# Ledger of designs, part 121: VHH binders against p49116

Target 1, 238 residues: p49116
Amino acid sequence: EGPLLSDTHVTFKLTMPSPMPEYLNVHYICESASRLLFLSMHWARSIPAFQALGQDCNTSLVRACWNELFTLGLAQCAQVMSLSTILAAIVNHLQNSIQEDKLSGDRIKQVMEHIWKLQEFCNSMAKLDIDGYEYAYLKAIVLFSPDHPGLTSTSQIEKFQEKAQMELQDYVQKTYSEDTYRLARILVRLPALRLMSSNITEELFFTGLIGNVSIDSIIPYILKMETAEYNGQITGAS
Short names: E, the ipSAE of ESMFold2; O, the ipSAE of OpenDDE; V2, 0.75 times the mean of E and O plus 0.25 times the DockQ between their complexes.

## First folded at step 7 (VHH)

Design ta76 (framework vhh_7n9e_1; at its last look DockQ between E and O 0.87; V2 from the best seeds 0.83)
Fold by ESMFold2-Fast, scan of step 7:
Structure ta76 (fold): chain B 238 residues (1-238), chain A 120 residues (1-120)
Amino acid sequence: as target 1 above (238 residues)
Amino acid sequence: DVQLVESGGGLVQAGGSLRLSCAASGFTFSNYGMYWGRQAPGKGREWVSGISWSGGYTRYASSVKGRFTISRDNAKNTLYLQMNNLKPEDTALYYCARPGYGSSDESDYWGQGTQVTVSS
């Protein structure tokens, strides 16, 4: 039927809130993260193969993988976001929380380990010099994961994941013809995404979200939004 | 519409140098890795060199390693191939390419090519 993705899906443009505050605060971080999340959901919804699976399956897939998509988006948009500056601000806040005994030592340890894993992931992707095409296909591989609990159309999901893997392989082999190991080096980065807690991602990036609701609970609503509504969220306009 | 236009080819003596350029348009150049290929008379297409989006990752065919250097300028939407210590067997039509969607060469976007002729 043609390729899984198109040039439209390789395009992934994050617009940051402006102006950047003198001191980073939870509002700026949350707005920046929300824009990336909405961009990622809009990206997934635009894929014809994803649409073909039906609304119930679409919701289940995105609820299962939003943290993986979001983390890939953080790595892809790290420069635009000044992610290192955001993470440094979060670390500074956590150090102050230790000093004031506001958070348990166990919780702080979990959060710091998550930040370290995130930084290592982003550094690994940067060292591999992952491009927009490769990011689009890595996102497709994690989106079309047939192994999440409760999925129904697992055979069709697996076929789309295999198609994503094959098209990524074709691209890498054409671009770097005599490098037989680049694809393997890229793909072995993906398991780390599943080890990162979606609850800790919510705490770091989505603190102050309206009603303190989970990302999991709002995903069905985000996926049903009209294109204009997505554009409003992505650009910060109503 | 993807367009790639090569230039910089010509006739050169063995041991000489040439710098090829490829002007890209119709897509966001910095989102894609690119490659150079060549086709000598009576031979199939041969991959020469590939480069990642930022230029931080490059690979070369064994036949050109150490003699050719691939580079890019994303601000100018331009891909380059610096060819040093040219040999008669480097004689070919050189073309730049953006990988397409699919397994066949026909899915790739290729320029018209620029002729490189190396005399002994």
Scores: ipSAE 0.859, ipTM 0.946, lowest interface PAE 0.5, mean pLDDT 89
Fold by ESMFold2, look of step 8:
Structure ta76 (fold): chain B 238 residues (1-238), chain A 120 residues (1-120)
Amino acid sequence: as target 1 above (238 residues)
Amino acid sequence: DVQLVESGGGLVQAGGSLRLSCAASGFTFSNYGMYWGRQAPGKGREWVSGISWSGGYTRYASSVKGRFTISRDNAKNTLYLQMNNLKPEDTALYYCARPGYGSSDESDYWGQGTQVTVSS
């Protein structure tokens, strides 16, 4: 009953670690990425339709789509994050790893292709000038995807996705009444998100921690956090 | 609360120009696209122009394209409509709006409007 999202879900403010170091380092990149991840999970958990699906379904949905939500977050926050600077630093690190013979050539190619796809995605979203409302609904569409394996309540998830699509359509139609192609142009960007590798995203943004970080493994914990703990992780205040 | 306050309307002769302003408050202005609409007496509401959050994506009704320019200043939370080469059929109450969450434009957020009257 009522709209799927509200103005509180359109708000998506990322706060960067301060100060930004003159020499960009793995710790800064990982802290920035962690803040975005927790902000994205907090966003998803705050949606009443998401809450209505139950904990097991919620965990399954987020495990399936966290990388798509994270990638949409990167595109939405690209300017505040200075994402192009972060990606340039990662490319320089990869070049050094090649010179020091630390990575296989096949892995380097995979990682560079992923960076190129990420850059292209962010550029295409900027060209369309996607706003916070549109991003919120795009995130909802990818969150409520009924075609992931192992989901329960797939009929209800599909209804939530259709509702998100309809409400996005209403917004675009009201804002840009004579633009018959904007909705289609926005929606055709979403399949690119499914081609993004969660493994490579972890390598690019989350390998600054001791040992490998598996975001999939910590999703249940993140979703069960108290709101105060979320806020500490989002702002780095704890 | 969301508030939108239009200003800059008035009486102008055909062929003249006018610039409308819309002061926004009560929400994060830069998160949303905005639009101008107008309503002439005895007619329904007509969408005039829409603008994306940064101003980089703009659209215009066919009746005003080439004559009107929509813009925004996010630092001042202000939306603008520059109206050039005005015609008597442009006479209307002009309102700025932020889209709401329903299918009807009556669910949108808008102010009282500012009257534009164009004499021949």
Scores: ipSAE 0.727, ipTM 0.905, lowest interface PAE 1.2, mean pLDDT 87
Fold by OpenDDE, look of step 8:
Structure ta76 (fold): chain B 238 residues (1-238), chain A 120 residues (1-120)
Amino acid sequence: as target 1 above (238 residues)
Amino acid sequence: DVQLVESGGGLVQAGGSLRLSCAASGFTFSNYGMYWGRQAPGKGREWVSGISWSGGYTRYASSVKGRFTISRDNAKNTLYLQMNNLKPEDTALYYCARPGYGSSDESDYWGQGTQVTVSS
């Protein structure tokens, strides 16, 4: 069997909406986030191993890990997205909501902590200087997680995850032959992803666009979306 | 197609310096960490130095640490190796490499290499 990923999967290019407004409004943030989400989902769909699991299984996988994939995408695309500016804008919008007394003190705390976690995670990844190859395989490791409830074909999923881990290990060993701890330093970042609430992520990045519709409910449609349609939306929105 | 072309090798006296260059094409250079290797006559391939995509993270073999410096210019798709205080034991064919996919050594991409010869 060939490798799990290829150059096609290492490429992860996010196109931002244009033009960027002077004030980052909710629409711009939601559009940017949606593009990243779609890119992440279509990335997963392009992996032969993912396709081999079948539509029901791969949909279940994405439902289980979309927040983690999205967050890795945020980290990877942080510069292109001007993520710090986006997050600052989100905080500003949140402050307006606070002034209107629409949120409880506990909810405010939860949301702010989530934003801090996102910032910290992205900063930590930047400090590690993770490249596109490493990001691709980290995403694969997250995608092929067998420990989510309700999954079928867990043995096969586990095999794919192991393959991803091994290939990442090989890459790190080849590139940094005498650095025996780099792989571990990278992998220990992954648990932070599971500390992040998908609900809060959804509220922060997608509420203005999808309203009361959940990301979970639209994932099957995103996965069935034609690549041409996706590309058309990107070009049409520019 | 992935291409790597090394240059800058030559004959130098012990204690001298050389700067190697590696021109990369056929792939998105900034998506990958890169590394330098070398092969001395009658010996196997030896890892020399590695560098992350942005250059912010570098590693060196113990034998070259403190003498060699790896760097890159992503705008020029070029990898560099500054070699100072060269020793006869540094004599080798130096090659730049991009890691491939999978566990096979043949999966990596290498250039043809540039010869470095250090005389006593």
Scores: ipSAE 0.914, ipTM 0.967, lowest interface PAE 0.4, mean pLDDT 93
ESMFold2 (binder alone), look of step 8: mean pLDDT 85; pTM 0.855

Design ta77 (framework vhh_7n9e_1; at its last look DockQ between E and O 0.95; V2 from the best seeds 0.84)
Fold by ESMFold2, look of step 8:
Structure ta77 (fold): chain B 238 residues (1-238), chain A 120 residues (1-120)
Amino acid sequence: as target 1 above (238 residues)
Amino acid sequence: DVQLVESGGGLVQAGGSLRLSCAASGFTFSNYGMYWGRQAPGKGREWVSGISWSGGYTNYASSVKGRFTISRDNAKNTLYLQMNNLKPEDTALYYCARPGYGSSDESDYWGQGTQVTVSS
């Protein structure tokens, strides 16, 4: 029984749509977010421990945590995506939605609070200088969460989560031996992910391309896609 | 294949300085934190200093803090250790390391090391 992850799981390269438009628009934002979503699903599907849990369990886990994985992906890829610029464009779009009665004032307040929480999460991760290894294991901890209702094989899921925690601990301690608190500082950021609403994430990043279809409903199809079709979705190419 | 090659060691008088380099290849250097270790004759390996992927966080053993500076250049895939005010106690084989997976220290990748000898 070897390590939970390998170098292939640490690699997480997001390719942005080309060419970048003169001004960011809904289509560019939604295509960029879709690429990140498919990259995140491909990442999860490639983990041997995940594969060992079986298709029904896989679907249940991803449905429960896709928003947390997506948010970790946003933080990891914030520079490549120019996330601050994307969020500014979304804020401008929200102002127009009020004028057209697409969103209530209370909903706009909720969405703006969500954006603020997302920005604070990304800033805290950048301050900690989280690397690709650490992000991969944080994603694994989030993926193998036994706490979600309706999961089968929760004892096995818990064992995989404990393995991810221990391997992350070993990495942090052998790399930064004189910092006994780095792991704790990293892990205390994870509860903020549970504050992120999947409904609001869909509104912010996916409404223009996916319409009103929830991401929960398409996850079984994404997990079953062939590798060639999947890679086309990540790059937007054929 | 992961390869780590140290250079810059040598014989130096107490109070002197040396700069060690570690050339990395065979992996995506910027995905990982890196660290330096050392092994004095007849002793076990000792962790010296670690650095985060961007260089934004650094960490030092108490015995070298204030005298040694770790840095990296991700464009050149190179890790550095600037050693100032060297003491005879710093005499050791210095090696760089890339963390591996799992709980075993043997899963890490180590260079063959570069000898630093500090005369009294």
Scores: ipSAE 0.686, ipTM 0.885, lowest interface PAE 1.3, mean pLDDT 87
Fold by OpenDDE, look of step 8:
Structure ta77 (fold): chain B 238 residues (1-238), chain A 120 residues (1-120)
Amino acid sequence: as target 1 above (238 residues)
Amino acid sequence: DVQLVESGGGLVQAGGSLRLSCAASGFTFSNYGMYWGRQAPGKGREWVSGISWSGGYTNYASSVKGRFTISRDNAKNTLYLQMNNLKPEDTALYYCARPGYGSSDESDYWGQGTQVTVSS
């Protein structure tokens, strides 16, 4: 049947808003995050296997795993995004909210822990020196997860996930033949993604742009967005 | 089109050194781990060394560990293999490779190779 992915799927180039402000304001952060989200959704949509599942199933899959895909994207694009600086800015903004007594102590703790988990995950991926090929297949494994409730075509989804895993295994074995545990080291990072709260991620990265609108509600529209429109979104925001 | 061009091979005496280069084009070099392989006369292809996209991680066959060093320059789209303390059993056609897609070995990309001959 052929491979699950190709060079077009390994390429994952995020274009940041320009110019970078001296102070990273909420709009810059949200715009950057939105571009990454759109890129991630566009990436998923470009996969033939994903297309084969149909629009309803596709939407359900993305709704279930968008936070994981987004987080993998953050890790992959951490340098380009200056993620550490963005996260520091988010913390600073959070401090302002704390001073205004807008958040409970428990909520503050949850948000700070979430930021910590994001940083640790990205750092762990950097330590493993994950490349674009590996990221692409990790994203595929996450995307084609049959474990989410309410999914249709779970047998096909599982098949695609297995294919992704096998092809990644083959890649790792060919490249690093004497390191029999590299694949395991990589895959064992995936559970950390499930520790991430989609709600907190949404609040940290997207509240400034979408307000009370949920990412879940806009996913169908993003998936239907034309490529030209997507490109226009990138260029228009410059 | 993906292209890999190896160079730096030649005839060397046992105990000598060579540095191989591999010029890559037709793909985003920094998106991929790369590896060196070799094929001795009458033998199959043998994996020699692998390197991650940034060069931060390297791996070696037991037969070359401590003697060979793999490195890369992403700005130049070039892969290197420094070979020290060469032995006659290192005689082979050396090739650089980028893994392809799928589970088939035929999906990988290889250059034409560069001949390394070590005399006793």
Scores: ipSAE 0.911, ipTM 0.965, lowest interface PAE 0.4, mean pLDDT 93
Fold by ESMFold2-Fast, scan of step 7:
Structure ta77 (fold): chain B 238 residues (1-238), chain A 120 residues (1-120)
Amino acid sequence: as target 1 above (238 residues)
Amino acid sequence: DVQLVESGGGLVQAGGSLRLSCAASGFTFSNYGMYWGRQAPGKGREWVSGISWSGGYTNYASSVKGRFTISRDNAKNTLYLQMNNLKPEDTALYYCARPGYGSSDESDYWGQGTQVTVSS
């Protein structure tokens, strides 16, 4: 029918916890990350095409791609979050763990490589001057990924992904009509998202809040939340 | 509702300059790239220039490259087109646009336009 997304899906407003502490701590980082995660899941749930796939498919898609959505959200909200400051605080905490002999050298290396990959991704998106419309469609492309193991309705998911790709192409071609390469420069950034470990994202941003509970295990419950509960989480008003 | 209102057009001699403005309302201006288009008598709509949300990336039609400069002020929700070294061939109705959802230019949001006439 109509377009895959609307102006309401281009709007992506992260409300940070207030007041910001003088010194960043694990609680502030985890609360900020949780707000972004809830905002991202509320965004996905609001898409009519997503709703049409049904609850079981919705759960499977978000469980498979939450890390990609979250990372795109980090890039999009990097300025609002002061992401560079948050990452510096995480690195400092990690350095303290080395000094106290709490983590293996191999694990430290994996985490540092993840942080460098994240910084490079965010920097590449900033250099491309990606806008809210482009971010909405990039998120839709990763959400409607038909190639995750265990998915059913893969032909319908693929059709929605192709629709997202076509609408992004239309927008880029209309806005920058003499630049035949901009779309390719944007899309080639997406494979890097799959190289980033969801386990390491979870450790960096969520460990202080969720303990031993994995993000993918709580996704079914978050997706079932009433709209007011989502709003309470993303604004801290509840 | 999306509204775009152009101003700054007029009659100018060849070699002269004009600065067009477009006041945007009804949407979050900074979420979108924008473009300027024009339509000369007896011609179809021609894309002139596009700009990214922050103004960090711009793109120009070959016919205007080096003479026109697109810019934006997100605090004022305003898009600009600085036109220098104007030629009679630049005579057209100029309109600003936000790309719409779909491949057709009928899906785009554009203003009523502002007339630019360049005399020889």
Scores: ipSAE 0.875, ipTM 0.952, lowest interface PAE 0.5, mean pLDDT 89
ESMFold2 (binder alone), look of step 8: mean pLDDT 85; pTM 0.847

Design ta78 (framework vhh_7n9e_1; at its last look DockQ between E and O 0.94; V2 from the best seeds 0.81)
Fold by OpenDDE, look of step 8:
Structure ta78 (fold): chain B 238 residues (1-238), chain A 120 residues (1-120)
Amino acid sequence: as target 1 above (238 residues)
Amino acid sequence: DVQLVESGGGLVQAGGSLRLSCAASGFTFSNYGMYWGRQAPGKGREWVSGISWSGGYTTYASSVKGRFTISRDNAKNTLYLQMNNLKPEDTALYYCARPGYGSSDESDYWGQGTQVTVSS
């Protein structure tokens, strides 16, 4: 059997909404996040191994790991997105909510900690200088995680994850032969993804766009979207 | 199609310097880490140096550490290898490489190479 991924999967190009407003408003943030989410799910759907699992299993996998994929996407696209600026804007918007006494002290703390964790994760990935190839395989490792509850075909999922890990290992060994610990340095970042609350991520990046609709509920629809429709979303929002 | 074209090799005396270049095309250069390898006559391929996509991270074989410097210009899709204080044992065909997919070395992409000969 051939490799898990190809050059088409290494390519991960996010197109930002245009024009960029003078002040980042909730709409711009949500649109940007939506595009990243769609890109991430479209990416997953383009993987032959993912397709081989069947629609029900695919949906379950994405529901389980969308926040992790999204976060990896944020890290990968941090520069293009001006993520630091986006996060600062989110904090500013949050300040308004605080002034209106809409949030409890505990909730404020949770949200601020989440933002901090996002920043730290993205900074840590930048320090490692992760490339598109490595990001693709990290996303694959996250996607093909067999340890989520309720999954079917866990044996096959595990095989795909192992394949992803091995191919990433080979890549790192070929490129950085004298650095025997690089793979470990990269992989040890993955646990941080599971510290991220999907609910808080959803509230920060998507509430202004989808309202009370959950990402979980729309995942099946996103996965069924035609490529042309996806592209239309990008062009239509500009 | 992925293409890599090496240049800059030649004949140099021991203690001399050369700068190799590798022009990349057919793929998004900045998505990949790159590495230099070399093959001396009668010997197998040897890894020489690797560089991350942005150039922010580099690593070297012990035999060339302190003498060779790997760098890249993503705007020009070009990989470089500055070789200083060259030794006769550095004589080899030098090639730049982009890793492929899978565990096979044959899956990687490399050019025809450029010959470096260091005389005593």
Scores: ipSAE 0.924, ipTM 0.973, lowest interface PAE 0.4, mean pLDDT 93
Fold by ESMFold2, look of step 8:
Structure ta78 (fold): chain B 238 residues (1-238), chain A 120 residues (1-120)
Amino acid sequence: as target 1 above (238 residues)
Amino acid sequence: DVQLVESGGGLVQAGGSLRLSCAASGFTFSNYGMYWGRQAPGKGREWVSGISWSGGYTTYASSVKGRFTISRDNAKNTLYLQMNNLKPEDTALYYCARPGYGSSDESDYWGQGTQVTVSS
C-alpha cells in the first residue's frame, strides 16, 4: 500500500576511493565497482515491497538482475566514477592480454562489444537526462522483473513492476506533460540491459576478488549483511 | 519538509516580460525534474513547462513555446521561468511543482504560487 518508493530510494550517492591514482589499476577499478555493487544491493534491500517477498524470492530476484542494477548504477554514476577513464584503462589491460595470447580472438571481440554496448547505454541515458527519481524507478522495474526463469511469486513480482511503471509514468506525465513520448524513450532502453553478460561484467570490473567465486554465488551473503557492514563496503571504511 | 516558494509575479502590460523564481528546500533539488503550472480564474490547472534535473531537457505547452523559457540553478536550488511577449491569456496564478510518489495528485508538491496579471 502507498507508493513503491520514497525520497530515501531516490538518493543514490556513490563515494569514490580517495585519492584517485594517477594510473587507474585493477585495485582502484575493483574497489570502485564493489562500492557501487554494495550501494545497489543496499538500495534494493531497503525497499518495503522487496522485503515483503521473502528471503528466497529476494535472492532469486537479485541473482537474476544484479548485472542490470549494476549497469544502471554505472550509467547514473558515470560522471562521478569517471567511467570513460575506467573503460579506457580496462581496454589497455585487455590489449596486454592480446599481446600475451591469454584470450582467444572470439573472447576479445565479445568483451569489446560489451564495452561498446555499455558506453552506448550510458550515452543514451545521459542524452535523455535521466534524473534520480527516474533511475530509482527504472531500477525497480528491472528488480521486479517476473520474466526471469525459475522465479517464484511471479504474480506478486509482476504487480510490483506494474506499480513501478505506473508511478514512473505519473512522474514523467506531470513533469513533461506535452512530451507524450518520454516514457517510451526511457523504457525502450531497458532491453539492452538484458543483453549484457554478467560474466563479462565480472571480468571487466571485479577482477581481483579473492577466489573463483561469482557474484551470483555471494548474493545471499550480500543481502543478509548488517547495515553497518553495507556502509563500510559502500564507503570503503571498516 | 518539501517547500517551494515562488516570486517575481506582478502586473505587466501585454508584450512585456517577467521572470519568475521558485526557491526549493527540504529535498535534494538535483535529483528531480521540475515543472511550472498555472491556474487562471475560474479555470483548471494547466501545465506550462517542464525541465530535467540538469536543465538539458526542456518541454513547453504549445501555448507558451517560443515565449517562455524554463531554467534552473542547482547550486542555488532555484527554478526559473522567463516569460516574454506576455499576453492577457497568460494571466494566472503561477506555481512551481515537483511530482510526488504514487498516482495521486495529493502526493505532489506545489508552491503557493505568484500572481501574474497581463493587461490589455
Scores: ipSAE 0.610, ipTM 0.857, lowest interface PAE 1.9, mean pLDDT 87
Fold by ESMFold2-Fast, scan of step 7:
Order: structure tokens, then sequence, then C-alpha cells
Structure ta78 (fold): chain B 238 residues (1-238), chain A 120 residues (1-120)
């Protein structure tokens, strides 16, 4: 068959809420993060190989990897999001929570460690000058992970992951022909994504959600959205 | 459709300089790394230099390192190759390329090329 991805999958354009408030608040951060999450889910849904696995497998894969996809999206869209400004606002809020004795020191330490891991990851991707094609294929490698517990169709998922790895290799080798180490530098960044807690990601970026609705619980609904519903979410038209 | 149009070639004496340009259209230029290749008469294609999307990372074939400089202007959708201290063995058709899908360079998107001739 043809390539795993096409130019349409390399395109990844985040539309930010407008205007940006003078003082960042939980609602702005949550809306921005929600748009990125919906964009990431829609990106995954558009891949023919992903569609071929069927709805149950699709839901299981995205539930297993949404935090990794989201983190790659944060790194890719860091400039558009002004991610450094968002993280600074979150750190300021945490410092105020310490002063007001509202959060345990242990929890604050966990959250700060997560923020530092996220900053380290984003900085490493920026230093490597990762492009849209490379990001698309890194997301595909993460999406088609056959090693999550409870997955079915693992043989087919593994074949799609291997196809993603080979196509990324082809691109890097053709673009930077005499650099035999660039691919390895890129791929060794991926294990760090699995060290980041999805629960802490939810607390940092999705705390504005109504009630205690987990991302895990809404994934099936996002994946079933019609194109018009999806477009409303990513543009904030509702 | 992906389109790449090279310009800036010509005839120069050994030791001279030329600056090649490549105008890109039909895709989001800043999403992709790009490269320059060349083909001398009766020879196969040779990769010359590659550049990352922002221009922050560049690589060069050993034969041109220190003499050629690759750069890009994403606002103008343009790729450049500054060629200094040209040698007769640099004589070739120069073309810019966007990597395609697959292992073969035949899957890549190439321009028609611009001829560079270096006399002794």
Amino acid sequence: as target 1 above (238 residues)
Amino acid sequence: DVQLVESGGGLVQAGGSLRLSCAASGFTFSNYGMYWGRQAPGKGREWVSGISWSGGYTTYASSVKGRFTISRDNAKNTLYLQMNNLKPEDTALYYCARPGYGSSDESDYWGQGTQVTVSS
C-alpha cells in the first residue's frame, strides 16, 4: 500500500482563543488545551490506517496514548500557544498555593517535577529543530503502540508502527543524507513521554472542565463527533 | 501541486561564486526540511546539502563543506545555496528538493534545475 500519512496529516494548525486575556486564567488555559486535544483526536481519526483498525481499537489506542499525543502537540504548538507564558502562570499559581497552605508539599513537588519534565521535552524538540513531517510521524509512532495492556489487533498495530518508523527514517536520511545519527537523537526523546502522568496533565491543563470529568471518559465521545461538531470545538464556535 | 523553481545558475571561472534560489509553492514550506542535489553529465544524482525547517540545522556533503552555505527564508517560501570557491568538478545541474514518501529519491519532489558550469 501507499504511505501511512499524507501532506494533510503533516498540517497541524492550532487556532487559539481570542483575545488572549491580560492575566491568564484557568478558563483560557483549559479552552486552549481542549482545542489542542480535539485537534489531536481529529488528526488521529483522519489517518486511513487508524480507521482500518475499527472503533473499539481506535478508542483503546487513544485512551492509552492521549497524554503522549497531547505532549507532542504542546511541543509542536509551543510558540502558537505561548506555552512558556502558560507554564509560568501555572508555576505562579502553585507558589501562591504554597503561601496560602492550600496544597500539600508532596503534591506541589509532583506537579513541579512534571512541569520541569515538560519544559525539558519541549526544549529538546526545539533544539533538534523538529519539523511538521517529523512531528506527524512521531505522533504516528506513539499512536500505533502495540504494547499497551488490553489491546487487541496488536500485530496490525505493530505493522503500522513499523511503517511509521521506516517512513520517518526515509525522510531523515534523504533530507540530512550524511547525518547518520539524527534519527536516533529524535527517537530517544520518545520514552520520556511515558514518564509523564496523565493525571497531572489533566490537573495542569484541563482543571476548568465541569466537575471531575476525566479525559479518558470523554475520548469515545470526541472520536464519534461529526466533522461539524469537531470544527465547532476547535474554533470555539459554540 | 508541489512546485519548485530554481534560478541563479550560470557560467563562472574556477574560484568564483554563485547564489542559487529555489521558489517553492503548493505546500506549507515551513513544515518540511529541504535539500539541494546536483547531477553532472553522465552521472547519477548527488545530495549536496540539507536544511531543517527553521534553518537552525544544516548538513553538507564532504565535497562542498566549507564552500557552500544553505539557507532559507520561510516568509518568501525560498531556499538558497550560496556557492563559493567553485571548482570545475562542481559543474552540474542543481535542483532543490522536498523529501517525498518512500525510500527512493525518485519519490521526492524536484525542480527542473539550474545549470552551473565552472570553467578552469
Scores: ipSAE 0.865, ipTM 0.947, lowest interface PAE 0.5, mean pLDDT 89
ESMFold2 (binder alone), look of step 8: mean pLDDT 84; pTM 0.841

